# VH-VL binders against Beta-L-arabinobiosidase (hypBA2): the designs that were tried, part 14

Target 1, 158 residues: Beta-L-arabinobiosidase (hypBA2), of Bifidobacterium longum subsp. longum (e8mgh9r892to1049)
Amino acid sequence: TNVDSASKSTTNVAKDADVTGTTYAEKDTNYPAKNAVDGKTVMESFWGTKGSENKTDTLNIKFKDGKQKIDDIRLYFYQSSSSQTISGYAEPANYKLEYQKDDGTWAPIADQVRTPNYAGANYNRIQFTPVETTTIRVTFTPQAGMAVGVKEIEAYNT

## First folded at step 4 (VH-VL)

Design c14 (from e09 with heavy chain T97A T105F, light chain G28D; framework fv_ebrasodebart)
Fold by ESMFold2-Fast, scan of step 4:
Structure c14 (fold): chain C 158 residues (1-158), chain A 118 residues (1-118), chain B 108 residues (1-108)
Amino acid sequence: as target 1 above (158 residues)
Amino acid sequence: QIQLVQSGAEVKKPGASVKVSCKASGYTFTNYGISWVRQAPGQGLEWMGWINAYSGNTNYAQKLQGRVTMTTDTSTSTAYMELRSLRSDDTAVYYCARDHYYGSFDYWGQGTLVTVSS
Amino acid sequence: QAVLTQPPSVSVSPGQTASITCSGDKLDDTYAYWYQQKPGQSPVLVMYQDSQRPSGIPERFSASNSGNTATLTISGTQAMDEADYYCQAWDSSTALYVFGGGTKLTVL
C-alpha cells in the first residue's frame, strides 16, 4: 500500500475551515481562530491566547468540504519580535495533534515525524500515516509566562 | 544604526565545510530571526533557511537539509551558517538578513563570497 | 516547488513609468515582497506585504498583488533605479520562501 494517496492534492483543506478556539486574546474579535486558517502567515493575522484562563488551549479545525484524507499538517507560530508586534508571545513548549473518529471521540495522530522535533517559532511540518477525518484539533502547552499565537495551520494530502 | 557584518571571503576545496558569521548590532538581537540567502555568479537569489535568535529554532530549505546548520551566539549577537560537503556549484555570495517573521528581509549583511575550487 | 516568473529585463526612458511583474499560482493566497539589487551590492527591501513601502524608499515606488500577478511600479523612473529587482513570496505547498528569477531594469 502506498501511504501517499493516488488522489494527492496541493490543496490546503484547512483553509477557510470552521475553526473554534478555547480562548482568544482580549476576549474579543482582534485575534480570532479564523485568522489561523485565512491562508496567510503574517504578523497581523493570528489566533492569540494572551489572557487565557486555561492551562492549555486548543484549536479545532473542521474541514469545510467534509471528510478529508490528510498526512501533512503545517503550523506557523507568532512570537513577540519588536515594537511592531504584540508582547508576551512565544512558540508553545509543546503541542498535541488529534483527529476526530467517526464515533465523535478523539484519537492521537499516529506515527508523527516532526520537523523540527520541538516546536519551532516560524514553520513546523508534521508528517504522519494518512488519516481520514472531518476534524482535527491541536492542543498547545505554552512556555512559562508566555501566550501562544498561531499565524496559520494547513493540512495536506501529500 | 542597524548593521549586519559578515566574515570575509573563503576559498575551499570540494568536500570541505565553510562557516560564515553574521554579527548584528543596533537592535535587540533576540527580537528577530536571521535568514540566509545565497547568490551564485550571474544567478538569482536562493533562500537557504532561517533561525530564530530568541529560541534557536531553525528551518532549512529542502535541498540543503542535512548539509546546512544555522546557529546563534546571543552573547556576541552573532549568527552562523555552516555548509558541509562543498561542491563547485556551492560557489556563491552568501548573505544574512534580518527576518521579521513575515518575510520582510529588511536589513542585509554585505555578503560573503565562498569559492569552491579544486 | 512553486515558481515565481519575472521578465528577464525591462527598459524604460527616464521619467517614464516602469512595471515589473511577478507571476505565480499561489500569489492569490500569499503576500509578495520586492528587493532591489545594484551591481556589487546587497539587496534592499523596497516593498513588503504586497503594497507597503518601507521608510526611506521613495514614494514613486508602489506595488500591487492581484490574481496570480504581483506588480512593482516605479513612476518617474530615474537612472539611479537601474538595478535587478526580485520578487519573493511564501509557497504554502512547500512551506518555503521563494524568489523570482529577477528582472534587470534599464533606464535609457
Scores: ipSAE 0.007, ipTM 0.487, lowest interface PAE 14.3, mean pLDDT 83

Design c15 (from e09 with heavy chain N52S A53G T97A S104T T105F; framework fv_ebrasodebart)
Fold by ESMFold2-Fast, scan of step 4:
Structure c15 (fold): chain C 158 residues (1-158), chain A 118 residues (1-118), chain B 108 residues (1-108)
Amino acid sequence: as target 1 above (158 residues)
Amino acid sequence: QIQLVQSGAEVKKPGASVKVSCKASGYTFTNYGISWVRQAPGQGLEWMGWISGYSGNTNYAQKLQGRVTMTTDTSTSTAYMELRSLRSDDTAVYYCARDHYYGTFDYWGQGTLVTVSS
Amino acid sequence: QAVLTQPPSVSVSPGQTASITCSGDKLGDTYAYWYQQKPGQSPVLVMYQDSQRPSGIPERFSASNSGNTATLTISGTQAMDEADYYCQAWDSSTALYVFGGGTKLTVL
């Protein structure tokens, strides 16, 4: 779709995106990639990497309405607590944001301003110079001994 | 103390099936998976597959797909591995191992020798 | 077919450093694990997630994993370290675990 005349918006363009995650062997949780773009930040709705043998795990988010202009990404992480049966999840040690260029190659999102500047347990806002793209990806580096849980990824042009 | 105790040795004829058990103790069974690894006499380790202690979801090695079935009984903290249509090259020591939630095989059963001969 | 390649044997004198390699395409993109197996015994995890050492494993064991090669290093090698050593990694293309062929460590 036409993004040349797009105005600033508070619409989350990642909601209900075509989302895929890296594959892994141990699938002992019911936490598929779709949970990261369903508009919910509740306890039972996250994408989980438990059992992944990859050093990093990636979510690819392809916007359902085609090419979008974005300058704001928001990440919500799941953290295990002693009162829950789902254990072994913590916010990632770090994460990387990339967008897909028109030629199909990936480029880092430049000029990021992260709040907080480390990966926060629940809410993270990343603001940057606007990019126009059909697809973003986030690569997560877990904390040692922990899996990553992503409750939601949102993308905006604010 | 974390422990995995396997069933005893089996002698089977070609074409038969074998079902090996692995009883876990000393930890919350549903927080971990169980991987099965076999070792033919004088040979290396070969991963067969794993099963979740939580969901019962399985993932099997390509060459065993269709011949192997892994199950769990949460009420007894026991994992099972059934191998069908046995051949002489299935003669091996079969191990169960606790698959840590991070995929690490940190505790192993004592092994079960399965001999397939005519 | 082993995706992970290990030398079949390595020999060292007591007190010297043993180095056992495990090679596979893009191995450094996944975690590598190491197991020690003595005759008639179950395997024992000696290193996990590339370079982490389990409780009870001596500090003389260390490991690394980068590019296409993971390496298990045993410094000050002792007779008690004689064993078969297996590397293990995850093949993300097939979503399966793979073991190397094993390396027999001899301390002469």
Scores: ipSAE 0.036, ipTM 0.629, lowest interface PAE 5.5, mean pLDDT 85

Design c16 (from e09 with heavy chain N52S A53T Y54S T97A T105F, light chain Q49Y; framework fv_ebrasodebart)
Fold by ESMFold2-Fast, scan of step 4:
Structure c16 (fold): chain C 158 residues (1-158), chain A 118 residues (1-118), chain B 108 residues (1-108)
Amino acid sequence: as target 1 above (158 residues)
Amino acid sequence: QIQLVQSGAEVKKPGASVKVSCKASGYTFTNYGISWVRQAPGQGLEWMGWISTSSGNTNYAQKLQGRVTMTTDTSTSTAYMELRSLRSDDTAVYYCARDHYYGSFDYWGQGTLVTVSS
Amino acid sequence: QAVLTQPPSVSVSPGQTASITCSGDKLGDTYAYWYQQKPGQSPVLVMYYDSQRPSGIPERFSASNSGNTATLTISGTQAMDEADYYCQAWDSSTALYVFGGGTKLTVL
């Protein structure tokens, strides 16, 4: 049928998802991964990677209502200091988007159009060819000397 | 003029406890973590644990869990490491080090020799 | 728990290039750090974020980290470089820092 269970551009299917990170900013557990899917884009609620010694950190978003059709992801980043300091949060230098296939393996999300076409300090929208999946992951490459903070990740079927 | 100054050498009996202090100066204490590293005579470096100076959260090496406690006093910019139930194999130089949250231990204390007699 | 393996000793003549390796499973997936320790002294950070050199460390120090091996390279090695060198990395699965066993660099 032509009836979709997810409302286009109005239902965030990532809200309240089962979310895990490669680290919760392990040396500062005040910024856990659940903060990235709580529906809030305020500075007090973000997932932070400060304390991670990984070159990249990954956020896994498993939708609460099972398999979803999505074609739009929105990311909001946290900034707490200038990139001239060694401690603090800045938007990532880059990020990668993948979805989990039914066999459990990961595949890149194809045909991405990013607005802005760089990682923006606050709001980033990524549109792509629709995928049906239970789980997406975003892998972040931080700027040198900085940690990554994600205030919110949203997923829509537009 | 960033520096970490540790308390003086200690001699302890087996079964005793030792508490080493590390006073930081020349930077904002709560912007960096403190890691503790020890080195037995003639041996390599061994990481013991880490403490967040802002949150108080700690993470200890598996081997030392249950015997070590790390604390801070933000009003005096001082970190502490207490090791209990001392054994002869705890004889080592104990270092505190400033931790950038990326594992860069960029400034180290002068070290505190703890000798456990047996 | 991750294990970082270093050769116990490396010997070079003055002016030669010294290469000190640090091996661990998928070490290149994390950052590697290097420390120099001279007898009776505290360790000194000589390389961070795999290949970055702190201010005050001579340009003859360089490093890399890929696959299973991180390498500290000292070009034009001088007598003053004689020391123990330790690699360090983070094991994200255990949330612990790990040091290598150390390498004694002899310049003779």
Scores: ipSAE 0.008, ipTM 0.553, lowest interface PAE 8.3, mean pLDDT 83

Design c17 (from e09 with heavy chain T97A T105M Y107V, light chain S93G L96H; framework fv_ebrasodebart)
Fold by ESMFold2-Fast, scan of step 4:
Structure c17 (fold): chain C 158 residues (1-158), chain A 118 residues (1-118), chain B 108 residues (1-108)
Amino acid sequence: as target 1 above (158 residues)
Amino acid sequence: QIQLVQSGAEVKKPGASVKVSCKASGYTFTNYGISWVRQAPGQGLEWMGWINAYSGNTNYAQKLQGRVTMTTDTSTSTAYMELRSLRSDDTAVYYCARDHYYGSMDVWGQGTLVTVSS
Amino acid sequence: QAVLTQPPSVSVSPGQTASITCSGDKLGDTYAYWYQQKPGQSPVLVMYQDSQRPSGIPERFSASNSGNTATLTISGTQAMDEADYYCQAWDSGTAHYVFGGGTKLTVL
């Protein structure tokens, strides 16, 4: 097929997405899931999982404008250090990307190319075969003794 | 050509420390993690831990916590595993392996035999 | 502190189908991986993410993972497949990887 016929966009379709299906929210309200879709990658604006009793936590992203074609997801993680006031967060040990099919079931996003392949503290880009969906979810496995902090998730058709 | 090349065999006395190196080539070192796996003579594989070559963060197997340290030198694309307070039951072939997402180890070093004897 | 259980040995004749199991509580809730190790050699990844084959691994290798059991299946088994096989999975409770005890496949 002719690759010039593929739709392309610089628009982040995850911005201001509906995140109410997310599995956990910290009690202090400082690090709610909406921080992961607010368009800010600054260190202090993230979704946190500190205090979660779940083995993994899932960030649910339902696009505000309905079904979208995407082939590029970008994740920004918060990582604390001993010099920072906000402690106990590290990039996840692993994360899983899924999209919701038309019948409501979930399927893995196939043919992923990750940069870096291992979760980086700052910027992570995942490119894949285009998928049309209303909703994506990311399931995070934390490092032992640490919480996950997601500064931002972005979704594009590049 | 993707390769992981490890340092040579070592003989140590009980109580000593050993530091094994693993030099990567043929890929972007910081895009992957490095897992360390050992195998005692005639025994199975035992995961020791992993290091994120991008962030430097580590995750160690519980039974080795406090005795093992994993580090990287990105300028030489080299990973290191240091095991302290060696015992005779630490005698094993030690492997480094490139860790892909979800924990697959797709490229392995040739192994380093560490013998601990008095 | 999850444990993965494999049979210590499996024997098949050339051309037969070999089946190697790996059992763990709710193993199907995590991805399983399979490694082949021949004497004096480093392990080789033969299956990843339950059922995917790396480049260079023959189509006669397949795998599944459901419930409590992951299975590596080798159809039309050849002498060159004789090796030790190890399963591996992630334990979400401890955030650690765990290997099975290994299965020696003999092709006689």
Scores: ipSAE 0.087, ipTM 0.716, lowest interface PAE 5.9, mean pLDDT 88

Design c18 (framework fv_narsoplimab)
Fold by ESMFold2-Fast, scan of step 4:
Structure c18 (fold): chain C 158 residues (1-158), chain A 119 residues (1-119), chain B 106 residues (1-106)
Amino acid sequence: as target 1 above (158 residues)
Amino acid sequence: QVTLKESGPVLVKPTETLTLTCTVSGFSLSNARMGVSWIRQPPGKALEWLAHIFSNDEKSYRTSLKSRLTISKDTSKNQVVLTMTNMDPVDTATYYCARDHYYGSFDYWGQGTLVTVSS
Amino acid sequence: QPVLTQPPSLSVSPGQTASITCSGEKLGDTYAYWYQQKPGQSPVLVMYQDSQRPSGIPERFSGSNSGNTATLTISGTQAMDEADYYCQAWDSSTYVFGGGTKLTVL
């Protein structure tokens, strides 16, 4: 569908998106990819890559209502702590953001301003030059010996 | 701004104990994704990793030097301390402390401090 | 425990591509990292997790790691790239550095 480029919204357009991941852990019913777009940033609702033998793991987020204009992505990571029963998770060492163009090819999201400028535990905000797309892709590079847990991915046009 | 700074320079006599302090700024030693490593470089030679301490007090040491090395931290002072016993002239090197992503990269390094072991 | 082998020196002309190799048993099964060190200076991270560039590192730096060999590639090599380059990997309980490669731009 057509997206009015003048429209601004506080609506999270990634909520309830059609999400696919690339890990063995994604097949576990406890930590599926859908947990990353369920609207919850609580500790126990995350997509987990534990058991992945890939050097990097990816989430593809296809927006529920088709093509959207976005300029703001928010990522929430799960991190294991002594107060939790789920071990072996840390925020990723880094991540890449891409969007799908109308011809189906992928392009990097340009002019990113990241807060923090590294992958921070829990909350990360990435602001950029607006793009219009149906699907975004995030590729995560884990810390050595650790799995990546994504509590939530949000996308906005602010 | 992230900075690390080693104490010294130091002149050590053979058989004495070396103590080096690394003072960090711009990040917390309680940050679960970050640690501090000590790395040395003898003149004209390669980099050699010595020891690592993580926020949860997990410690690792170079196997060949393990009996001589102790690493500790004081989170309230933002300091990491390396102690090396029974110093020998072959231990003469520039000693660096560096921020350690958990078993990954060393993304910020101190300026280095020269440790000379001589009678 | 991997032993990482680098050629001790490499010379290239300005504008040419420099390829610095780092060899170790099954190195491609773990991550490789690269550091640049100029005389009298601390090492600077120029490549992490095989192929990722830190902020501030020019696009002409790229990396790969497969099988037994990791490679740092510098396209359009400039005089400012003249330095010692060290590879690094993690194996179980230890960090290992390569012996270093002195890149000369002539």
Scores: ipSAE 0.006, ipTM 0.487, lowest interface PAE 13.6, mean pLDDT 84

Design c19 (from e09, 74 letters changed; framework fv_acasunlimab)
Fold by ESMFold2-Fast, scan of step 4:
Structure c19 (fold): chain C 158 residues (1-158), chain A 118 residues (1-118), chain B 108 residues (1-108)
Amino acid sequence: as target 1 above (158 residues)
Amino acid sequence: EVQLLEPGGGLVQPGGSLRLSCEASGFTFSSYGMSWVRQAPGKGLEWVSGISGSGGSTFYADSVRGRFTISRDSSKNTLFLQMSSLRAEDTAVYYCARDHYYGSFDYWGQGTLVTVSS
Amino acid sequence: SYVLTQPPSVSVAPGQTARITCGGNNIGDKYVHWYQQKPGQAPVLVVYQDSDRPSGLPERFSGSNSGNTATLTISRVEAGDEADYYCQVWDSSSDHYVFGGGTKLTVL
């Protein structure tokens, strides 16, 4: 038995998370926030922000099994090899990661190492100093004239 | 103030080539996808081609694929459409248009007439 | 590829309501945009994302989209509303923008 395996695993603790704190839902009911936590990284299943009049939109992730220790977040943005931007969706210009503290306030996730160091079109891995929390949130700034599409968010303790 | 200016079209013989340009001002050009939309005399609007803000993705209507090439120059805020193997059916007013994240075209150039005839 | 169908013409008396339809298979699952084009001019966006209106456009212009039909509604029509009207969608399955054939609105 490896005692580290209880705290370090390949289990995605964001899967089936409660996303009710998310700031926007499109008219197109096929792209709700729950698509970002369904365990699928396919382009047919994403959360979209098309039509949002907000300057930024926030995806809220409350883990289904309560407080979790995490040090690794993976973000998959909507990607089309044919014409991402003319579909109206692109990777965000940037994004911000926060976790909820025990007192209910939000704090930035510290010491992030992002691969790639900008928001990549498909796969983004963010590694950081471990945090223990019930809820994380990601705030996205869209590229001018574009909506954001998030295929999946995953959270791990590696 | 957003402006899209198309300097001019031309008369070309069938089989010939022509390059259209669209000069953008009043916005961050590289942040927006752009499209070309044409209209034959007395006919409706037809989308021709689109290009991403970065220029990394291009797409074409079936009627022009292999003959037309869309490109952009961010240093000059200019969109281009290189047309080759032109046919009489390509005779139209060509508009450049700015793509919006709703999938709409919120600003249009004044249009430039391309006539393909002998 | 995806096809949008519009009636070629619609006639309406001044002060009445004009309705211009745009038919497409499951078009209610897409965002529909509408353009007005007057002779010799470039198109102007009048309704986007089914029912939103760009700033500076009259509130007389509105839209709806459900099932297989989207509709542009112009209330209290004025002579200045005479124009060709086009609906348009983005079809993600083909990566194409698709325009309807256009409807000529005549105010008699």
Scores: ipSAE 0.008, ipTM 0.551, lowest interface PAE 10.6, mean pLDDT 85

Design c20 (from e09 with heavy chain N52S Y54G T97A H100S Y102F T105F; framework fv_ebrasodebart)
Fold by ESMFold2-Fast, scan of step 4:
Structure c20 (fold): chain C 158 residues (1-158), chain A 118 residues (1-118), chain B 108 residues (1-108)
Amino acid sequence: as target 1 above (158 residues)
Amino acid sequence: QIQLVQSGAEVKKPGASVKVSCKASGYTFTNYGISWVRQAPGQGLEWMGWISAGSGNTNYAQKLQGRVTMTTDTSTSTAYMELRSLRSDDTAVYYCARDSYFGSFDYWGQGTLVTVSS
Amino acid sequence: QAVLTQPPSVSVSPGQTASITCSGDKLGDTYAYWYQQKPGQSPVLVMYQDSQRPSGIPERFSASNSGNTATLTISGTQAMDEADYYCQAWDSSTALYVFGGGTKLTVL
């Protein structure tokens, strides 16, 4: 939609971001971190953590156009079903949102309102008090026995 | 059902190269990695590196960078580890192991003794 | 630079509980794994993802991983448990696997 002020936009500033993940390299090749910022929420395009030896896995998302003001993050998770050939993936048990401060340190995103208030498989919207940052970080805690699949991460200033 | 079968023992002179094979069966080869681990006589386990059978991506221990090369042949479900510029301290049993989501190294080959003698 | 430290040896009497520790910086941030190796044999995975037991491994084997220390516990230790035990973890900062130095368990 139209923007009336310089600070408001419906543009997804995470699209085509410089993204890095902390997952097992084998699975990064098959389901690479770039799939989480490609603008697609289709089942075949996700970042996968299967093979990770980490208890939690993190995506660092550095915006393409530098420092951005954001107040809205949207997460889409992959969930395996009987009709799909890719198995062993579920939405995470929990996730943590952080932003990078000007001094390079990380701070938690405050005043989050999550819809739903648990990690939903297909869609999760997190609204918060606006932050200005070049980079956000999302840390995912998997469900027991399952890997995390992230179809898309979007960031907006609504 | 799942097996990793390695090539036979080798005796090499210092400065030579050795290439050990590891043939996998009983699972989808390209869905797992293969790690290589060696053990000098009477010593502990030393991780050498790993390769993704699906992508061909490799990661090597810093100590072995420049001397080791890991490859796969997906048509035969075989992994290879080549170690160059052999030294006497490379004498060891070399193992391949399947690198899995649930066990890390859940299945191991029988080991290949490589003796480097002058 | 992940270094996993294990005691070089542990001795227990038959039927007693053996405890083998594995210490490393940030070990609790990653999963720990345990392997048993008997003379002349390949290592065998005995515990995975900190506390999970593979099919075929006796219930007397258990493990934990908290903070900087992972522990393998063998209850009612039997002569057949006499072996070298190695811990292993993934160092996500270097993207490398690391093994502990190994612990020789003697059941006497």
Scores: ipSAE 0.111, ipTM 0.664, lowest interface PAE 3.9, mean pLDDT 86

Design c21 (from e09 with heavy chain T97A D99G H100S T105F; framework fv_ebrasodebart)
Fold by ESMFold2-Fast, scan of step 4:
Structure c21 (fold): chain C 158 residues (1-158), chain A 118 residues (1-118), chain B 108 residues (1-108)
Amino acid sequence: as target 1 above (158 residues)
Amino acid sequence: QIQLVQSGAEVKKPGASVKVSCKASGYTFTNYGISWVRQAPGQGLEWMGWINAYSGNTNYAQKLQGRVTMTTDTSTSTAYMELRSLRSDDTAVYYCARGSYYGSFDYWGQGTLVTVSS
Amino acid sequence: QAVLTQPPSVSVSPGQTASITCSGDKLGDTYAYWYQQKPGQSPVLVMYQDSQRPSGIPERFSASNSGNTATLTISGTQAMDEADYYCQAWDSSTALYVFGGGTKLTVL
């Protein structure tokens, strides 16, 4: 089994994940989806949705080492105030977290505790009842007039 | 119940600045953005920019970049729009409007007429 | 920037169906919104997310958005519907709101 569901770890299992299921993954050529799993939370490295005409955009994270147990997701958003040279991106208005079940269907992640409790900050920690899954997805609703910028997603079993 | 109430009409000379206020009530101010839209006499609607009421992050229309500043005071649930270096073609009714998760402007202020003349 | 094109005016007789179009490249891939503005008044949201009607807006208002064209339809048009109508979309390529030029609806 490539799953160690009993172990607690400080390892970010989302690092270098397969993001090929991401909507608008590479059409924002300066800010492709791989930037959200590269281990960097700097303002110059984010996934951007500028140019996307989708009503929402979904970041798809398939863990590189197969099925993982997780109970903690951390999202770092690009803030529109981060730089005057990179404009038109902001934290999302809201986001939805789901995991893929063994039958291939998607289920909401239950019992989320979000810190902070509003939709977008530079750093957002979401803790929840542990799930075992190969793939998680985050669906972002952009703020009116802005594209979404996601610096990094991390996933842990804390 | 949900209301946006704007400050009164202003008459300004070319080169002056104007600061319009928009007081929100009936909802959690920080959960929504505020957009500013203007309308010159007999003309259509022109979007000027928006502000996130929680973070203070802004995005302005390219035409107005460098001349406009949008701010909020969360203690009074009030948004502000300041336009500098006024020209006669800035004469317009200025509206604040609540931006929603849908990408719409679901509630509008009553408008503020700004007249720029020498 | 993307441009939304509306006819400058549309005229109908009372009781007839009014159709107001809004054209833009790939408009159907995003949400379209519609606002009604009467003289001396603030705009009022009459349709959101392509085809949804806000509470308080009469059922005779409907809308669609597909391909490059969004359409606002007012069935059984009444004198009170006489107004300027604006379409609006969000241009994600520039992260900016875009309004159409507006259509003056006259009910003769």
Scores: ipSAE 0.006, ipTM 0.514, lowest interface PAE 12.5, mean pLDDT 85

